# Designs tried in a protein design chat: VH-VL binders against q8rxn5r50to198. Part 3

Target 1, 149 residues: q8rxn5r50to198
Amino acid sequence: GKIFFISQTGTAKALAQRLHELCASNDIAFDIVDPHSYEPEDLPKETLVLFIASTWDGGKPPKNGEFLVNWLGESAEDFRVGSLLLSDCKFAVFGVGSRAYGESYNAVAKELSSRMIGLGGLEMIPVGEGDVDDGELDRAFQDWCDGVI
Below, E stands for the ipSAE of ESMFold2; O stands for the ipSAE of ESMFold2 at other seeds; V2 stands for 0.75 times the mean of E and O plus 0.25 times the DockQ between their complexes.

## First folded at step 7 (VH-VL; framework fv_burosumab)

Design s2c (at its last look DockQ between E and O 0.66; V2 from the best seeds 0.00; counts 0 for: pae E 8.1 > 2)
Fold by ESMFold2 at other seeds, look of step 7:
Formats: structure tokens, sequence, C-alpha cells
Structure s2c (fold): chain C 149 residues (1-149), chain A 123 residues (1-123), chain B 106 residues (1-106)
């Protein structure tokens, strides 16, 4: 399995590390992956993928995840790819954002979920959403982790 | 050597089902999508559907939705196509065909074809 | 679904002739077109993909051209082994095939 963090300031990365430790304590092996260093064309080979993603600057992904997010968007719009590209892949997404941004609240996490589903991915649980401004981020994240495991 | 070898000809009555096999060799079976295409006597080619042999996910042409089932067995590198509720107009040669490009991408051009399986549906 | 037509439906030609077959799509398919050759009792054989790319092992007398909606297959000097039926197929979306063009000896 792979845990991807899409992070500008390190918050999503820290949560990904926490998820990795939780999985290890339950004897579930995952690799933590910086998407900047990941070849997106390998994604169809993955069977289990977890995303921890923050939303940045006008609803855009942080730079380290920009290539992967754009690749997913382009693949989902390419009719030659079809809905079978990720048909062997189960996934879950947790978003880190702020409700102060209204419509942009966790836009990256919602886009990831939508694109993964459109390419045939199997969503394990609903998109998890954490708000950095309400003091409940850690609890929301823990609840999401419990649902993944 | 890359090849696809299909099961032998079948004669069926209307309302029956037929299951055609397609055994792949000479390449990594799970790296390439497999398609099924049929051809009625004296007629052109008709795409039926696609299977991802890795996990077994499928997508069928709209005309065959509900009547065609594709499965695979990775231990024998074999894909199966089952067509149910047969009618006389299902009389055709059925081909399996490998997608030209792999791994992990669908391109929809077919570089390797099985020899074909004649299915005759008659009273 | 994207429909393909072919012209002519059949033709008769002599060894050495230049033969041109056309394929027309109901909507734009960029260059995502393939040509197959099929002889009686045999599976189709891939000749050309991506409108103009020659498959390995196919003689250079075969060529393809076109983009968008209009495509051609050309056989520059017809040989005895080229008498067959030729099909176009698009892969811009889920595959569809043209009705075929039969090339017979005159």
Amino acid sequence: as target 1 above (149 residues)
Amino acid sequence: QVQLVQSGAEVKKPGASVKVSCKASGYTFTDYYMHWVRQAPGQGLEWMGIINPSGGSTSNAQKFQGRVTMTRDTSTSTVYMELSSLRSEDTAVYYCARDLYGPGKYWGAFDIWGQGTMVTVSS
Amino acid sequence: AIQLTQSPSSLSASVGDRVTITCRASQGISSWLVWYQQKPGKAPKLLIYAASSLQSGVPSRFSGSGSGTDFTLTISSLQPEDFATYYCQQYNSWPTFGPGTKVDIK
C-alpha cells in the first residue's frame, strides 16, 4: 500500500506519518510517498492508496502534489483511458483545509476522490475532512483513520 | 513468442449459453488488457468488451450489457467470455485480442488476435 | 458511439496497381485510427495504428494518412498476398469498426 502526502507547510505530511505509525502498530505495511518523486503512470499498479492532502492558494494543490493531481485530472478526461485504469485500486482520502475558504474547503481532497472514482477506483470510506481552524483536526483525522483500518 | 489460443467451435440452441476460452502465452498476462470481438458470417467486426486481467474488472459494449460475462484465471493466463440467452443472430466467430499498448494504459488497438472460435446458434 | 464508413465497399484490382481505401468518422478522432487486414478464415492482422504508424513486420508498400475525420490506407503496388478485406477501427473512445473494403483480383 502507499500513503501519499500533498503538503505545503508539513501538516499533511505529519498526519501521513501518524497514519503510517498507526498502520504499523496494526501490522499493516505502507510506504509513505512524496508525490513529487512518484511516477504517476505507476498508479494503476497500486492496489491500496491513501491520500492526505491539503488545499492551497485558490483551491490548488501544494506544489509537491501538483503533477499527480494534474495527471489524474487529464487521465479522467481522456476517453481512451476509460473507467478501468484504476479498477484494481482501493483508496481513501483525508483533506486538510479551512472552512473559512467556503467553496474551496478541501477542494483538492474532493477532486482526488472524484478523479479516482471516475477512473474506476474503489472508495473505502467517504472523504475525511479536517479543519485547521476549529481545533478538531486531530479528532477528525483519528475518526477517519479508524474507518480506514 | 506471443500468442492467444482459443477453445474450439461450438453449436448451441437458442436460449443456451456459450463460454469461450482464450489462453495467453509469451508475455506477462496481467500487464495487457484483453478484448473480445465477434464477426458474423460475411459481416464486419463488432467489439464486445474489455477485461483487465489483473483484477478482473470489465466493461462491455452497450449492445451486450446483461448478456456477456468476462472472467479470467491468472494461474493459467486464460480469459473467458460467456454469452447467455443465445439467439440465431449471435452466430459468429468470436475473437480475443490483446491491447497493443501496456502496462496500465488502455489504447484500444489490437496487435495479437486469437485464431477465433465459431459459435453456431441453430434450432 | 463513433461510426465509421469505408469507401469503396469493394474493388477489383490487378497486381502492381496502386490501391486507396478511405475511412470516414462521424466525429473527430484525432489520429486514433487503426487499419487491419483480414483474409478468409483468419483473424485480422494489424497493419497501421495511430493513422500512419506502420506495425512491425508489415511491408512498406502499406501506408496510412489522415487525421480528424478522413483517413486513407494506400497500397503502393498491390501484390498477390494483398487480396483481402481491410477494416478501419477507431480508438478515440471504445472501439468501433468500419464495415470493411474487399479487395479482389480482377
Scores: ipSAE 0.022, ipTM 0.650, lowest interface PAE 7.4, mean pLDDT 88
Fold by ESMFold2, look of step 7:
Structure s2c (fold): chain C 149 residues (1-149), chain A 123 residues (1-123), chain B 106 residues (1-106)
Amino acid sequence: as target 1 above (149 residues)
Amino acid sequence: QVQLVQSGAEVKKPGASVKVSCKASGYTFTDYYMHWVRQAPGQGLEWMGIINPSGGSTSNAQKFQGRVTMTRDTSTSTVYMELSSLRSEDTAVYYCARDLYGPGKYWGAFDIWGQGTMVTVSS
Amino acid sequence: AIQLTQSPSSLSASVGDRVTITCRASQGISSWLVWYQQKPGKAPKLLIYAASSLQSGVPSRFSGSGSGTDFTLTISSLQPEDFATYYCQQYNSWPTFGPGTKVDIK
């Protein structure tokens, strides 16, 4: 399996590292991955993928995840790729956002989920919605982790 | 050596079903989509459907929806195609064919073909 | 569904001849076109994909060209082993095949 972090300020990265340690303590092997250095065309070979993704200015992905997120969007619109692209891939997404941004709240996480599903991926649990401003981010993250483990 | 080896010829009566096997060897079975294509005597080629052998997901040509079932067994590296409610128009050679690019790339060109399985439907 | 036509339906040619076969699509398919060779009693063999990319092990006398709706397969100097039926196939969407062009010895 792979854990991707999409992070501007390091919060999503830190949560991904925490998830990686939790998986290891339960004898579940994952690689933690910075999508900046990941070849997106390898994604169809992955059987289990976890995303920890923050949303940045205007609902845009942080720079380190921009290529992967754009690749997923382009693939979802290209018929030659087809709805079977990710048919063997189970996934889950946890979003790091702020309700202060209104409609942009966790937009990247929601887009990731939508694109993965449209390409045939199997969503393990609903998108986790973390809010950095409500004091409950750690609890929301832990609840989401319990659902994927 | 990469190859696809299919089961032997079949003779069936109208209304019966047929199940054709295709065993892959010489490559990682779950890395490449598999297709089924048929060819009636003296006629051209007709695509029937695609299977992702890793998880078993399929998409069938609309013409065959409801009559064709594709499955696979990863432990034997084998895909199967079953065609039901046979009619004389189903008399054809049935081929399995490997997608050139594997899962998740520019799929739809077939680089390796099985030898073909003749299915004859006669009353 | 994207329909393909081929021209001619059949032809007779001598060893050494230059042979051209055309394939036309009912709508634009960019360069997502394949050429196959098929001999009697045998499975099709991939010659060219992406309109012009020669498959490994295929002799260089075979070439492909075209984009959009009009495509051509060329055999620059016909050899005895090239007498076969040639099919085009598109993969811009779910695969469809052309009706074939039979190349016979004169």
Scores: ipSAE 0.015, ipTM 0.629, lowest interface PAE 8.1, mean pLDDT 88
ESMFold2 (binder alone), look of step 7: mean pLDDT 93; pTM 0.950

## First folded at step 8 (VH-VL; framework fv_burosumab)

Design s3a (at its last look DockQ between E and O 0.64; V2 from the best seeds 0.00; counts 0 for: pae E 10.1 > 2)
Fold by ESMFold2, look of step 8:
Structure s3a (fold): chain C 149 residues (1-149), chain A 122 residues (1-122), chain B 106 residues (1-106)
Amino acid sequence: as target 1 above (149 residues)
Amino acid sequence: QVQLVQSGAEVKKPGASVKVSCKASGYTFTDYYMHWVRQAPGQGLEWMGIINPSGGSTSNAQKFQGRVTMTRDTSTSTVYMELSSLRSEDTAVYYCARDLYSGKYWGAFDIWGQGTMVTVSS
Amino acid sequence: AIQLTQSPSSLSASVGDRVTITCRASQGIDSWLVWYQQKPGKAPKLLIYAASSLQSGVPSRFSGSGSGTDFTLTISSLQPEDFATYYCQQYYSWPTFGPGTKVDIK
């Protein structure tokens, strides 16, 4: 399994590390992956993928995840790829956002979910929606983790 | 050698269901997507849907949504297609066909089964 | 919903003739076109994929050309075993097939 963090300020990365520790304490092995160093063409080979993704200003992905997010978008619009590219891949997404962004609230997490589903991915649980401004981020994250585990 | 061998001909009444099998041999079953294509007597070819035999995920042509179920058994390297609520216009030869490309959907079919005639008559 | 048409719908030819069959798509499909041969009572057989790539084991007298919307299958010297129906099929999107071109003995 792989845990991808898409992080600008380190919050999503820290949550990914916490999830990894939780999985390890439950005897579930995952690799933590910085998508900047990941070859997107390898994604169809993955069977279990967890995303923890923050949304940058304007609804944009942080730089370390920009290439992977764009690759997913291009693949989903390329009908030659088909809707079964990721059909063996189970996934879940937790978003780190702020309601201060309005319609861009957790836009990256929502886009990841939409693109993964459009390429045949199997969503394990609904997108987790974390809000850095409401004081409940850690509880939202723990609830999402409980659903994944 | 690489081949797809389908189950035998079926005669059904309207409203019934039919399940056609397609056994693969001579290649790694889970590496290639499998398609189903039908051909009514004297007519052309019509794509019905696709299954990824690795995970069992499927996608059906919109025309057949709700009537077609595709499954597979990796232990026997066999794909199944079940068509329900049969009508006379479903009378056709049904083919399984292997996608040319390993690991991704491409949509060109390099190996075909021999076909299974399904006749629906009152 | 990419529609394919084929011309002619049927033709008669003699052994040794050069035969050309055309396929036209309702929109641009780049080179994502396949040609199949089908004999009565048999499954289709792949001849050409990607508009011009010859499938392994297919005789070199078969060739394909074209891109965009207009495609051609050519049999340079027709043989007795080539009397069949030929279908084009696109895979630019979900597969659709042309109506077929029947090649008969003259």
Scores: ipSAE 0.006, ipTM 0.585, lowest interface PAE 10.1, mean pLDDT 87
Fold by ESMFold2 at other seeds, look of step 8:
Parts: C-alpha cells; structure tokens; sequence
Structure s3a (fold): chain C 149 residues (1-149), chain A 122 residues (1-122), chain B 106 residues (1-106)
C-alpha cells in the first residue's frame, strides 16, 4: 500500500509518519510517498492508498500535491475515462484544515475523495476531518486511523 | 499464443437468458480490460460493455443497461456475459475482445474470440 | 453518441490496385480511430489503431491517416487476401463502429 502526504507546513507529513508506524505495529506494510515525485499514471496499479492532505491558501492543495490532484480532476472530467480506472483501489482520506476557512475547510481532502470515488475507487471510511485550530486534531486523526486499520 | 476461446452456439426462446463464456490464455488475464461486441446477421458491430477482470467492475452500453451482466472467474481466466429478457433482435454473433491498452485510454480491441452465435426464435 | 459513416459502402477492385476507404465522425475525435478487417464467418482483425499506427503482424501495404473528423484507410497494392469488409471504430468516447465498406474482387 501507499500513504500520500500533501503538506505545506509539515503537519500532514508528520501524521503520515505516525500512520506508517501504527500500520507497521499491526504488521501492515506501507510506503510513505511524496506525491511530488510520484507518477500519477501509476495510480491505477495501486490497490490500497491512504491520503493525508492539508488544505492551503484559497482551498488549494500544497505544491507537493498539485500535480496529482490536478491529474485526478482532469481524469474525472474526461469522458473517455470510465469509472473502472481506479476500480481495484481501496482508499481513505484524512484532511488537515481549519474551520476558520469556512467553506474551504478540508476542501482538498473532500475533492480527493470525490474524484477517487468518481474514478471507481472504493472508499474504506468517510473522509477524516481534522482541524488544526480546535485542539482536537490528534483525536480526530487517531479515530480515523482506528477506522482504517 | 494469446487467444480467447468462447463457448458454443446457443438457441433460445424469447424471454429466456443466455450466458456466454470467454476463456483467455497466453497473457496475464487481470492486466487487460475485456469487452463484449455483437453483430446481428448481415449487420455491423455493436459494443455492449467492458469488464475489468482484476476486480470485476463493469460498465455497460446504455442500450443494454439492466439486461446485461458481465462477470469473471480469475481462477479459470474466464469472462462471462449474460443477456436476459431475450428478443428476436438479440439474434447475433457475440464476441469477447481484449483491449489493446486497459489504462486511462481504452477502446481498441486487439484480440477477439471466435464468436458465439445466439439464435432467439419461437 | 459519436456516429461514424464510411464511404464507399462497397467497391470492386483488382489485385494490385490502390484502394482508399474513408471514415467520417460526427464530431472531432482527435486520432482515436481504429480500422478492422472482417472476412465472412470470422472475427474482426485489428489493422490500425490511433488513426495511423499499424498493428503488429499487419502487412505494410495497409496505412491509415487523418485526424479530427476525416480518416482514411489505404491499401497500396491490393492482394487476394484483402477482399473483406473494413470497419472503422472510434474510441474517443464509448466505442461506436462505422457501417463497413465491402471490398470485392472485380
């Protein structure tokens, strides 16, 4: 499996590392992946994918995830691409955001989930919604991890 | 060496169903999408649907929504197409066909089965 | 759905002739076009994909050209084994097929 972190300030990356160690302690092997270095055309070959994604300025993905997020959006709008593209892929998404951003709260995580589902992906659990400003981020993340594992 | 071998001809009454098999050999079965295409006697070709044999996910042509079911058995490298509520206009040769490229850009069929004649008559 | 037409619907030709068959799409399909050959009682055989790419094992006398809405299949020197029906098919969207062009011996 693969754990993708989409991170501006390192929070999502740190959570990805924590998830990786939790999976390892349960005998589940994952690779932590920076999507900046990942070829999106390989995503249809993945069978288990976990995303930890922050939402940044204006509801945009951090730079390291822009290419992957854009590729998913373009693929989902291409009517030549059926709902079979990611049909072998189970996934889950945890978002790192702030309710201070209103309607942009965890927009990147919600977009990822929507696009993965539209391309045939099998969502394991609802999008995890973390808030960096409410003091409950770690609890939300742990609850999401428990659901994934 | 790569080949698709289909089940034999069928004669059916209107209202019945038919299930045609397509056994793949000579390649990794789960790496390529499989399609079903039919051809009525003396007529052209008509696409029916696609299956991803890895997970079994399918998409059907709008015309056949609700009447066609495609399944597969990875242990025998076999795809099945079942067409229900048969009518006389369903009389045709039914082909399975392998996609040349089963990623993002699909729809060119490089290997075809020999065809299965299904005759629907009273 | 994207409709394809073919011209001519049939033709007669002699061995050695140059044969050209056209396919027209109801909308732009870039280069996402296939040519198949079909003989009576046999499955279609892939000749050309992506408008101009020759499938492995297909003789070099076959060629394809075109993009957008207008496409051609050319047989540079017709052989006895080339008498068949030829179909175009688009895969820009959900696959649809042209009505076919029958090539007969003169």
Amino acid sequence: as target 1 above (149 residues)
Amino acid sequence: QVQLVQSGAEVKKPGASVKVSCKASGYTFTDYYMHWVRQAPGQGLEWMGIINPSGGSTSNAQKFQGRVTMTRDTSTSTVYMELSSLRSEDTAVYYCARDLYSGKYWGAFDIWGQGTMVTVSS
Amino acid sequence: AIQLTQSPSSLSASVGDRVTITCRASQGIDSWLVWYQQKPGKAPKLLIYAASSLQSGVPSRFSGSGSGTDFTLTISSLQPEDFATYYCQQYYSWPTFGPGTKVDIK
Scores: ipSAE 0.035, ipTM 0.662, lowest interface PAE 6.6, mean pLDDT 88
ESMFold2 (binder alone), look of step 8: mean pLDDT 93; pTM 0.952

Design s3b (at its last look DockQ between E and O 0.77; V2 from the best seeds 0.00; counts 0 for: pae E 9.3 > 2)
Fold by ESMFold2 at other seeds, look of step 8:
Structure s3b (fold): chain C 149 residues (1-149), chain A 123 residues (1-123), chain B 106 residues (1-106)
Amino acid sequence: as target 1 above (149 residues)
Amino acid sequence: QVQLVQSGAEVKKPGASVKVSCKASGYTFTDYYMHWVRQAPGQGLEWMGIINPSGGSTSNAQKFQGRVTMTRDTSTSTVYMELSSLRSEDTAVYYCARDLYGSGKWYGAFDIWGQGTMVTVSS
Amino acid sequence: AIQLTQSPSSLSASVGDRVTITCRASQGIDSWLVWYQQKPGKAPKLLIYAASSLQSGVPSRFSGSGSGTDFTLTISSLQPEDFATYYCQQYYSWPTFGPGTKVDIK
């Protein structure tokens, strides 16, 4: 399995490390991956993928995840890939966002989920919606982790 | 050596079903999508459908919707195609064919073919 | 669905002849075209993919050209083993095949 963190300031990376430790304590091995260093063409070979993704003002992905997010969007529009590409891949997404963004709240996480589903991926649980402003981020993350495990 | 080896010839009566197997060897079975193509005697080729052997997801040509079922067994590296409600126009050689693109995508072009399975439907 | 036609439907040729077979698509398919060779009682064999890319192990006397709707397969000097039926097939969308061109000994 792979845990991708999409983060500019390290919040999503820290949560990915916490998830990795939780999985290891349950004898489940995952690699933590910076998507900047990941070749997106390898994604169809993955059977289990977890995303922890930040959204900031403007709804844009952090720089380290832009290539992967754009690749997913472009692939979802390609007939040749779109219905079966990720059909063997289970996934889950947790978003780190702020309701202060309004309509952009957790936009990156929601786009990731939509694109993965459109490419045939099996979403294990609904998108986890974390809000850095409401004091419930850790609770939301823990609940999401419990659902993944 | 990359090979697709199919089950032997079959003779069936109208209304019956037939299930053809296709065993893959010499490559990673789950990396390549598999297609089924048939050819009536003296005629051209007709695409029937595609299966992703990793998870078993399928898409069938509209002409065969409701009559074709494709499955796979990853432990034996084998795909299966079952055609139901057979009629005389289903008499054909049935081929499995490996998709050209082998990195978890598919193109719809075929680089490796099985030897073919003759299915004859007659009273 | 995208229909393919081929011409001629059959031809007779001698060893050493230059042979050209055409394939026409009912709509633009860019370069998403493949050519197969099939001998009696055998499965098709991939010759050319992406309209012009020669498959590994295929003799260099085979070549493909074209884009859009009009495509050709050329055999520069026909050999005894080249007497077969040749099919084009598009993979721009769900696969469809041309009706075939039979190349016979003259």
Scores: ipSAE 0.013, ipTM 0.571, lowest interface PAE 7.8, mean pLDDT 87
Fold by ESMFold2, look of step 8:
Structure s3b (fold): chain C 149 residues (1-149), chain A 123 residues (1-123), chain B 106 residues (1-106)
Amino acid sequence: as target 1 above (149 residues)
Amino acid sequence: QVQLVQSGAEVKKPGASVKVSCKASGYTFTDYYMHWVRQAPGQGLEWMGIINPSGGSTSNAQKFQGRVTMTRDTSTSTVYMELSSLRSEDTAVYYCARDLYGSGKWYGAFDIWGQGTMVTVSS
Amino acid sequence: AIQLTQSPSSLSASVGDRVTITCRASQGIDSWLVWYQQKPGKAPKLLIYAASSLQSGVPSRFSGSGSGTDFTLTISSLQPEDFATYYCQQYYSWPTFGPGTKVDIK
């Protein structure tokens, strides 16, 4: 399996590292992946992927995930790509956001989920919605992790 | 080197089922989607469906919905197509064909074809 | 579904002739068109993909052109081994095939 972090300030990366440690403690092996160095055309071969994704200003993905997010958007709208592209891939997404962004709250995580589903991916649990401003981020993350494992 | 080898000819009665196999060799089986295409005697080609051999997910042409089942066995690099409730108009050569695109994607163009399996449906 | 037509439905030509075959799509398909050759009793073989890209191992006398709705396959100098039926097929969406063009050598 792979854990992708999409992080501007390091919060999503730190949570990805925490998830990796938790999986290892349960004898579940994952690779932590910076999507900047990942070739998106390899994604159809993945059977289990986990995303920890933050939303930046204007609902934008952090730069390290921009290529992967754009690739997913392009693939989901490509008239030749059917709903079978990711049909063997199970996934889950946890968003790191702020309700101060209003409708952009966790927009990247929600976009990732929508695109993965549109390409045939199997969403294991609902998108986890973390809010850095409400003091509950750690609990939301732990609840999401419990559902994934 | 790269080849698809299909099972032998079948003769069936109307209402029966047929299962055709397609064994791949010379490439990474799970990297390429597989399609099934048929050709009635003296007629053109007709696409039937697609299977992702990695996880076994399928999509069938509307015409064959409910009658065609595709499966695969990754340990033998083999895809199967089963057509049920056979009619005389199902008499055709059935081909497996490898999708042109590798790396777990598909396009719907076919670079490698099996030799074909004749299925005859007659009373 | 995207329908393809081909013209002519059949033709006869001499060795050395230049042969052109036309495929027309019922809607725009960009360049997502493939040409196959099929000999009697044999499976189709891929000649051209993406309208104009020659498949590896196919003789250079074969070429393809076109985009949108109108496509051609050209055999610049017909050889005895080119006796076959030629099919176009689109992959802009779920695959559909043209009805074929039979090429006989005089």
Scores: ipSAE 0.007, ipTM 0.583, lowest interface PAE 9.3, mean pLDDT 87
ESMFold2 (binder alone), look of step 8: mean pLDDT 94; pTM 0.958

